# Designs tried in a protein design chat: miniprotein binders against Protein EXORDIUM-like 6 (EXL6). Part 5

Target 1, 305 residues: Protein EXORDIUM-like 6 (EXL6), of Arabidopsis thaliana (Mouse-ear cress) (q9m8t8)
Amino acid sequence: REPPSQIPNGTLDLSLLWYGQFTPTQKERVHDFIESLNFDAKEGLDPKVSAWWKVVESYQERFEVKDIYRQKKSNRTVAPRIKVKVVRSYVDEKMKYGKELTMGNGEKLVETAIGNMSKVVPVVLLSAQVRAHGVGFCDGTCQHNALAKIKGQKEPRRYIMVSNPEVECPGECAWPFHTADKGPRGMTYQPASGEVGADALVIQLATGLADLATNPDLTKSLFKSETTPYNDDVKKNHESSSMYIVDPATKCTRVFGSGAFPGFTGRIRVDPITGGAFNSHGINHLKFLIPSIWDPKTKSCWTPM
Below, E stands for the ipSAE of ESMFold2; O stands for the ipSAE of OpenDDE; V2 stands for 0.75 times the mean of E and O plus 0.25 times the DockQ between their complexes.

## First folded at step 7 (miniprotein)

Design c5 (from p7c with K6I E21Q)
Fold by ESMFold2-Fast, scan of step 7:
Structure c5 (fold): chain B 305 residues (1-305), chain A 86 residues (1-86)
Amino acid sequence: as target 1 above (305 residues)
Amino acid sequence: SPEELIEEIYFLEIMIKYLEQLVREAEELGDPELIKFAERALEFLEKLIKELEEALKKGDPEAKEKLEELKKRIEELRKKLEELKE
């Protein structure tokens, strides 16, 4: 069940390591997204990035009970809040280990992101020209969540690693801002920031943060659903079953709005001035496109619209 | 808000334009996967148009005129797609 809580006081402290060269837009976009997770001002526009984060936060109720039945009988009326904050941001612009990283190099970058800080979650961000071996980027995955054994520390550290996919594999890891390489044709849109890499990094980080909060010990998902409602053909080919085991962070991959199906995002909005696609609002009137998240209460992919 | 409705109408218009191109491509290639995708997307648009018509019942006349234009384009797409399925 449990490694020690990653969010012991309802705070999630992130330590960022930027490896390689990033544009100011890419860096600011990531910081703005993180700050937007807890932005819930009444005068702000809806739907909010923070509404998506509230679904993620609701999973904390499940980790404090032995089973789902006890959760339903609880007199707890308010979902616990997770305040997300960047407490450190380090830049390795010169790329100490070069542009081609082994797993060993990656582990050293995680250690660098941690520094001397206890209780932080390291986030390693790789620039577009960097290739990381052994983590599965561009080979079925677009973000990496793992545990690192840190020398001199008893408990392993959870970390997130993401890469800007716009050079290596935009067709796999930058949809819907780039045409898909395989599968359904797929509709594409312009990124709200104007940069494919910046908005793709946000999507990957969103998935990584959701995975961290919904699967803190990296164990097999214990959450169940009646059906997988993404493709009618897939559903028709399955024998009817009352329960399926889901991975909350990845079950809703490529779902961004209601009515989504393979190759189509579902209901979103497009800024008529910029052409930028979005489904949520954050700080400073910024617009973001973030992936849907599985909601165990409704047994469906929660969408902003 | 009026801004939100404009953004949804613009999204709808972009989808319709994409489907108009996709249906032409499906006709040229005879690809059943493109036809299937177009059918699912068109069903989505048909539902969304009805929701937007209800939202704009008491709204901006210019937006209502644009929505009526888009509705007719969706009806034409439905007709072309049914011809391709046969």
Scores: ipSAE 0.651, ipTM 0.871, lowest interface PAE 1.3, mean pLDDT 80

Design c6 (from p7c with K6Y V23I)
Fold by ESMFold2-Fast, scan of step 7:
Structure c6 (fold): chain B 305 residues (1-305), chain A 86 residues (1-86)
Amino acid sequence: as target 1 above (305 residues)
Amino acid sequence: SPEELYEEIYFLEIMIKYLEELIREAEELGDPELIKFAERALEFLEKLIKELEEALKKGDPEAKEKLEELKKRIEELRKKLEELKE
């Protein structure tokens, strides 16, 4: 019954908190990815990171409150734009709360990222040595989207938390740049940045941003699908032709290109000079590997190729 | 662009190298799950090589030569996999 929350004024203002030690490559990679979400220059190479973001933006059409008395029901309206930008980037290199974070410590980091800023989305990035307890990293999830109760504010604040999985759980959260822990020995590739942690952080953040934009009220029941991926935790006794509840940002986990199957990314490209794997292009001739996103219009995982 | 085609050809080459190793492993272990994975991967490669051949009909001669080399390797992998399935 409650109207779904929309991203205010078509802007997504991110406040980043880097907790622990990060390489310059890791920081630069995350910033470049974010800037690439809105990069749509005609002279740029296809497919673009911004094309993936346009699929995410299209979910805003589903959240718009339409005048029920309008005669036109055309789906040809221009998809709303979501301009993503970093408005603050703070570094806590010394780790104020140490390397072992409780849920309460995590909430304090979210508060620190928000500061006194209204309408920002806090993004907490944890270095490879940090462990966040109670969050569920490495136990079936590689990013965390939640609500935090902020002192002095009536409504809880939505936040994203990602961790560099390189030390804690590379087999769970750094595939395809690391051998997977489950299934057959999957095919692996080199990260386009040259650093596993940098490209893994991008994948985790991409999933977090997609989850935020496609599921703003933090419900896990936005769409129904006739097909569920085999690698999901689905009851074997469940009827295969039945309708399933789909979470857009997580439905297409481990799908990066067309023809994907467990252990294989699907169609992607590899730079013959660097060996780097990618499926999209961004600013400054940069190449990114970003996860597929569920497209409710086609009822399938959208892939760049 | 020429650069894009070379990136797709290199992806194809990396997949072939991976599959060559995987089929050797499947032969040594006799693992039906590895054979099944190899079959799906090889089907994907056979489809992709056909698409790239169409794209390169009047392209760079060096890229065409490389694509013919990779096509022969895919054909050898198909023969080896069919032997393992028997």
Scores: ipSAE 0.653, ipTM 0.873, lowest interface PAE 1.3, mean pLDDT 80

Design c7 (from p7c with E8Q L34W)
Fold by ESMFold2-Fast, scan of step 7:
Structure c7 (fold): chain B 305 residues (1-305), chain A 86 residues (1-86)
Amino acid sequence: as target 1 above (305 residues)
Amino acid sequence: SPEELKEQIYFLEIMIKYLEELVREAEELGDPEWIKFAERALEFLEKLIKELEEALKKGDPEAKEKLEELKKRIEELRKKLEELKE
C-alpha cells in the first residue's frame, strides 16, 4: 500500500511575484480565482469553482488505484480539504531582468517570490510583453510547474510559472478567447472579465495549481494518456512505445465542458449581458472558465457542466 | 434554473452564428476540415436544442420563440452542410 501524497497541513500558501505591467483586472481575476477555490456557500451559484477544486482535493484521499475503487464503491464522498491562500504578493513592475528571461533569470524570480519563507509555493506571473526561454511557453505548453534548485538550500522548491499569452501566443495559450492554432479560426468566445489576458492567466494558473496539488511529490506523470485530447504531446518510451503519462489537468487539456472535441470547448454558458464565456461561479457571483481535470473516481475528464 | 436556460440558449445562438459563418466560408473555399468540424458541432447543437425544448415545454413564451428561431437556423445549417458533404 502506498500512502497518499498530501499537501502539508491541508493548505497551499502562495507567494505571488508579478513580473512586469499588469492591469488591475488581471491582478483581481487571479486573486478572485484563488479565493473562489475554497468558496462553497449554499447561496452561491452552481457549478462552483470550489466543486472543481474538490475533484483536485479528492486525490488526497487515495492511497493507490485499488483504494480509490474501494472508497468509491463504499460511497465515501468526504475528501481532505486544501485551503489555498495568498500569503505574499510582490510586484516587480520595472522588470529587473528585462523582457527576455533565461531559465536562470526565472529561477532568480522564484527565489525572490520565496523570500525568507520555508513553506510557500512561489507563483511567478509574467506580463504579456515578457518572453521566458527554456520553459516551453508557446512551444507545447502554457504553464510551467517544476522544481527549482535554490541557491543555499538543500531541498529544491516546487514552483508555478505562468505567462500572459495575449501578445506572444494567444492561439496556443488563450483559446477559446482567441482562434486556436488548430481547427476553425473563427470560433471564439469573449472572456468573462473582458480581458483575454486576465482569463487566460486564470486557465494557466488553474492547470498549474491542479497539477501541483494532485502530484505534490513531483512524480510528474500519473496517468497513461493514449486517448486524451488532440493537443497532448506524445513522447516515445525508450522501449519502442509511443505511450506517455501526464498530470491530471494536462491529461484534459482544451476540455471545458461535456461533449468537447478538437476546436470545440464542450458545453459552457455565456452571459447574455456581457457575452462572457464561463463554466463555473466563484466569489461575488463572478464567472470563470476553468479547464477540466481527470477524475479517477469517474475515470474521465470531469467538467463543471 | 431560468437563468441557466437563458445562458445556454445564448451559448447555442453564438455557436449557430459561428457555424453559419464557417459553413459559408467552407462553401467558398472547399475546406474539408471545416466541414468535418461543422458536422460534429451541428450534431451537438441538434442534441442540445432538443434538451432545451424539453426543459422549456411550459416555460417562458419569449424563450420558446427564440428556440424555435434557432431550431430553424439549425435545420437550414443541416441542409447546407449535407449539400457540401456530397
Scores: ipSAE 0.664, ipTM 0.865, lowest interface PAE 1.1, mean pLDDT 79

Design c8 (from p7c with Y10W L34M)
Fold by ESMFold2-Fast, scan of step 7:
Structure c8 (fold): chain B 305 residues (1-305), chain A 86 residues (1-86)
Amino acid sequence: as target 1 above (305 residues)
Amino acid sequence: SPEELKEEIWFLEIMIKYLEELVREAEELGDPEMIKFAERALEFLEKLIKELEEALKKGDPEAKEKLEELKKRIEELRKKLEELKE
C-alpha cells in the first residue's frame, strides 16, 4: 500500500500576493472562502465549504487507523484535519514585472509572496489585465500549482498561482458565470458575489488548494488518464503519453453538482434575491460555488449536492 | 429548510427558462447538438421535479403552486422537443 499524503503539522499557512488592481469584493471573497474551509459550526447551513474540504482531508487517511476503527463498527475513521490560514497578504498594484509574465517572473512573484517566512504556501493572484506565459492559463487550465526552487533555501516550495480570467478567457475559465467557448451554448448563472472575477478566482483557488493538499510534494501518482493529452509537445514520446497524471480537483473540472455534463453544472442552488449560483455555504451565511473533487472511494466526482 | 426549497425552485425556474430559449433556437436552426443538450437537460429536470414533489408535500402552499407551474412548463418542453425529433 502506498502511504497517504500528509500536510506537515496539519496546517496550511498561506501568504497571498495580489498582483495588479483588485476590487474589495475580489479580496474579501478570497479571504472569506479560505476562512470557510474550516468553518464547521453545527448550526451552519448545509452543504458546507468545510464538507468539501473534508473530502480533501480524507486523502490523508491512514490505512491502519481506518481498518482498526471499522472493525469496531465506529464512525471514528476520520482523516487528520488541515487548518488553512492567511498569515500574510501583500499588494503589488504597480506590477513590478509588468502585465506580461514569463515563468521566471512568476517565480520572482512566488519569492516575493514568501518573503522571509518559513513553511508558508505562497498564493499569487493575478489581476484581469495580467498575462502569465508558460503556465497554461487559458490554454487547457485555469490555475497553476507547482514546486519552485527558492534562492537560499534547500527545499523547493509548493505554490499556487491563479488569475482573474474575466478579460483574457472568460469563456474557458469563468464558466458558469460566462458563456462557455465550446458546447451547444453553455448554461450560465450570476456569481453569488455579484462579480464574475471574484467567484472565478475562488473556483481557481479551490482547485489549486485541493490539488496541493492531496499531493503536497508532487511525488504521488494519483490518477492515470485514459484520454490522450491535448498538448502537442508531449506527443513526441508514446510511452510518456500513456501515463498522464490528473490531480483530484482538476479531474472534476466544470462539475459543480450531481448530474453534470458538458455545458451544464449539475445540481446547484440559486439565491432568489441576488440570482447568484452556489453549491455551498461558509462563514457569515456566505454562499460559494466550488468545483467538485474526485473521490477514490466512489470512483466519481464528489459533489456538494 | 423553507429557504433551501425556495433556492431549489429558483434554480429549476432558471433552467426551464434557459431551455425554453434553447429549444426555440434549436427549432429555428435544426441543430442536432442543441437538441441533444436539451434532451439531457430535460431528463435532469424531470428527475429533479419528482424529488422536489416529496419535499414540498407538507410545505408552503405558494411553493407547491409554483412547483406545479414549473412541472407544466417541463411537460410543454417535452412535447416541443419530441416534435423536433420528428
Scores: ipSAE 0.638, ipTM 0.871, lowest interface PAE 1.4, mean pLDDT 80

Design c9 (from p7c with I14L F37W)
Fold by ESMFold2-Fast, scan of step 7:
Structure c9 (fold): chain B 305 residues (1-305), chain A 86 residues (1-86)
Amino acid sequence: as target 1 above (305 residues)
Amino acid sequence: SPEELKEEIYFLELMIKYLEELVREAEELGDPELIKWAERALEFLEKLIKELEEALKKGDPEAKEKLEELKKRIEELRKKLEELKE
């Protein structure tokens, strides 16, 4: 519908702000996930986190290469790559604004993550005990991505904010690692990392990164949202935004594998030793459960398996 | 790969265990929403078992025995669910 989004210079330079106390597993899991976007898992370990990221990349400008050596006109479509890099990681474990964040406090955390850097994407990660008001966490959303006015800058800055939902709303935002709050009794899985919060943070960050990369300026309309079997939430969703226009990863919320429907993730795999649920392989033999991406070509949620 | 098939068989077993509990709840409560959800889940499992049977045609005898066990459990769940659907 709309032309594909394009990320300038093919890079996303992330500046992370960790607000509150996080376990080493939570921090390592986030960094390993980001690294896995750029590098293929060992040969033979499929599907790959990097393959999921290629679907995100496919939303960018398509280059059609005419094959001048063929008698028939033939075109090859190539999507530009997006390299994701953590350029700064800032820790506020004492929580400057306390555990109850107003919208203004949240804006200040975004500014802190930006610092003096002109072209970074700020990513604010909130620990399990932090409550952020005014951003919709645990009330229809599990991550927040938006545009921020930056003092002294003409153009607004795109940012991502995620929270460890393990304490505040695990039934809404840590599923499928926690039982859902409402609706059909859903089966739950063990997180591959061994920590619900660590794998839930990865899911929220994956959604935010995919939505940002496919619609970086928020001024483009990608498509209208439709009620699908995948998107029938535990709650009845009457929000106008979910009824009209949504970003590709948000449109596939709670879809992790083929055959998904409300209360069921779809096809995934279970590690027979750990019981850990996953649908993709990353670096260092790590396993991740990551959400599906809407594919406008097939008009369905693309799944890793 | 053999490891991949083992991981899929473990997922299949986990889902069957959950569905066995859900069908018991549906019978106890008489909830049509649970019955409908169980029907969708069972249809998924029936498709998956056929795919795994084809993949294991030339595979490990132990894995084939496990898959036959799970297939019987799926067939028993189908019978129980049809009874609940009236």
Scores: ipSAE 0.680, ipTM 0.880, lowest interface PAE 1.2, mean pLDDT 80

Design p8c (from p8b with M44F; at its last look DockQ between E and O 0.89; V2 from the best seeds 0.75)
Fold by ESMFold2, look of step 7:
Structure p8c (fold): chain B 305 residues (1-305), chain A 88 residues (1-88)
Amino acid sequence: as target 1 above (305 residues)
Amino acid sequence: SPEELKEEIYFLEIMIKYLEELVREAEELGDPELIKFAERALEFLEKLIKELEEALKKGDPEEKAKEKLEELKKRIEELRKKLEELKE
């Protein structure tokens, strides 16, 4: 009866589909990043991946965001936590639909990632062997946060799709770990994991998760919680279209630190032993480079450092 | 922390090396867009080096870190001189 104006305390259950062949580093990197979201690193290991995720969790509780969307203000002092879990991991190394995906086969992969689970976010990860142009990658898009029609269901399902861009479009989707195809030549860095594809997948997944978790229209049916976010699609979205903030992590593409500009990441760190670039810490003292998040109060990107 | 400072100094060193090559390329090609990029990057470096110098004063840093930062400061000053020549 009462409109849900807050992101509830809950669990975001991910079903991963690994399509094609991935190195152990690529698989470990993605799992370690996911685990880092809800893990508070020790003091002296700042900035933290978990602190970044708390910014994402707080998005729908911020006074400035609720004011912009004309949503009910809350008197909560801290935002509800979102626990991110991998509940299934399915591997298709033989690539049932081949190396060149179509939109239709892409939707079948989402269907496979869902299986019989009614309350999961399917996450399809495409290996470097896959040509993903047919699914919409490498033409201004480096990750997907979208809807798919599922066989036997009336309503479409939310999904995330990411693609290792190392072969197909590294200059568009693997910067700063590869020279950029367009714009300023740009400064490049080494991936903290040692593999371009592994760290590029993390950036893409981080972007997709942040965009999903901050969108009130997309999260209601996915959280296993006692309350759900406000989702009046008809009136609020129509009346606020010119002020609607969608995909706040995607809006900060290629911004990784304060002072960023085209061709330059902004302020980050580089490990003097490994040469790896990073802006955050996760589990096991691991270092990650993760995207920034649009801040509607400052009308700029919130950066990890 | 001392570890954080080393990581930021190394980031600064990598940026300076890149910018030294970029300025050399801009001089060789006479490309005004490279000069414009170099100016923005150098302004960032000049601000960062000042912040790192202040951070150094707050700690008890290793002599190697102090020497490295002083070396990098000189390289930034040389880059500023070169860039001003290229602008006119």
Scores: ipSAE 0.778, ipTM 0.917, lowest interface PAE 0.6, mean pLDDT 81
Fold by ESMFold2-Fast, scan of step 7:
Structure p8c (fold): chain B 305 residues (1-305), chain A 88 residues (1-88)
Amino acid sequence: as target 1 above (305 residues)
Amino acid sequence: SPEELKEEIYFLEIMIKYLEELVREAEELGDPELIKFAERALEFLEKLIKELEEALKKGDPEEKAKEKLEELKKRIEELRKKLEELKE
């Protein structure tokens, strides 16, 4: 049983690059979501965004390791803590490389987000005006999570690139706030923030962060060379290698609550005043809809509700 | 909590409204895939309303919440009747 690699020292520093024009709500929503990952106030409502992040944090410890010194001289397994924070947020409203990005342009945006910082994870967010070519957006994915070779650095850098969910393929990237392009048409809900693009950006970023945090070193992945879609749990259980899922949030794409099926989110809540759909609570009484995470112990998608 | 229960009841109401529209569309189009989706959705709603009724019994529920759940329960029963007619 080979457990996946862990994030050293339990820190995840993000450098955000906003490419193009974004609303204040889109920016605030992303920052509030990130801050909510480590918010665990007892007075706060449940389920919490931080509870979802604790599932992500616990992914590395799902395989019991009896090491007294590492476990603080206790037989109780302690889940690792990953403190997430934004250390830089840069806006390029003028779009230095234009509205049609090549893979090379995208790589330069990643380099811009990194700047001279040695250990940040660059997150490039693309506005509604921008289309990125060659990254597979709108072909089953709405975020790109990969390794970049950085000049002057010994180790490759992990990055996340998020496409705008509203314009190019909203049926793929903004569901359930937009009608799905897969039949039946599916149920749609109002976003808790009031803006489809803001809440959908959170879903895409959450997916990228969860997949990154559960497998920070892609080269140690049992499935790094093959994408494993959600399928029969019985079949996967018969193969030892199938017990390890590399991209647990991507594997649970479009599952937001218990009882989900194609076209239906599963059990969630709807604010009767705003109509906003959500399954978790964060800072400042904010409500978020965040994706489910594959749970190798139960061989199913863990849901907040 | 009372706030959480109201949010879940409203979710249930939104699903029922959607399903009522979907069943009508399924009847108009005769689409078996819509009927299959409606069946799965209705099974979920039937399970959820029972859970919400149990949650309501354990608290000190507002009379309006009881009235709303009773209204939604009747609508679910009417949806079941219509769906069975479509399924033969």
Scores: ipSAE 0.638, ipTM 0.862, lowest interface PAE 1.3, mean pLDDT 78
Fold by OpenDDE base, look of step 7:
Structure p8c (fold): chain B 305 residues (1-305), chain A 88 residues (1-88)
Amino acid sequence: as target 1 above (305 residues)
Amino acid sequence: SPEELKEEIYFLEIMIKYLEELVREAEELGDPELIKFAERALEFLEKLIKELEEALKKGDPEEKAKEKLEELKKRIEELRKKLEELKE
């Protein structure tokens, strides 16, 4: 059988659960960001959100994909693409489980996000009204990807949970759009969207998505086609020797550009009209500030700028 | 592009303004940590400005951009002098 002319692409189908009240700007910003991940327009300004996502996709190279090897003969390493789509959006403005979440309630939110869909990645977004300390937020992080046991399913499901930190812990999770609580008085900027909660939420979501998409466990699920291009035997050996780390976006937390150090974002851009800080462009020339990703090849945080 | 150049320059302006405030605070409080932070930031700025200058030489930059860059360089130099004085 002739090798498929194209490396099979993976797909991340996201099911969003909006828990609490979100502004239109917050919802739009999240949707725009997600849509920007696979937006490879030739025309536009650099850096691009899609270029950032390509770095995420490059983590698939750790898996000896037969198709990647075939292209290596041509000196072109082409990593499979990961298409990201929102396939479901559910809103709970009433907050069925209250504003103070427990770990148990968090799991129920994940179940709600999954619903009856077997192949979706649940993304639980917590509004500013929610107190998320009970699920481990506002202790250095406001996002996580994890495994949840779902009722009726044999295998645990990986999920992303993110919180809008603008009220509960802006000094921890909304930097650089809010002053940091710890360390030197860091640089602060205006959010490109005009809302701290919206841009902070995107940073958390971006981190969660990157960490999830680079997780080896997810790769097995994304590329489960009858023709698994992945040699299962090679997976075991490369995990031990691989320069690849778990949660590469989390590793590069608070790094937004080259030259970053505690209290300094690194090289980024600021819109002179709005004062909004950004380091990448998405759909329709929208400006985003997104986190850096650990590059295993250079052993450093890859930055858009 | 001219737009990108404006965005970069504005970033530099914001950073310099921030550092000016930090230096003032450091002077008032005598905080050595603030001084160290400011020094590191200035080193980065100097590098960035140098790179920008080199890039501008290869192109036909707007005169306004050149003028602004010179202004920023002057402000950085003044900050460096102040920081050196604070170390004494």
Scores: ipSAE 0.619, ipTM 0.846, lowest interface PAE 0.7, mean pLDDT 88
ESMFold2 (binder alone), look of step 7: mean pLDDT 83; pTM 0.808

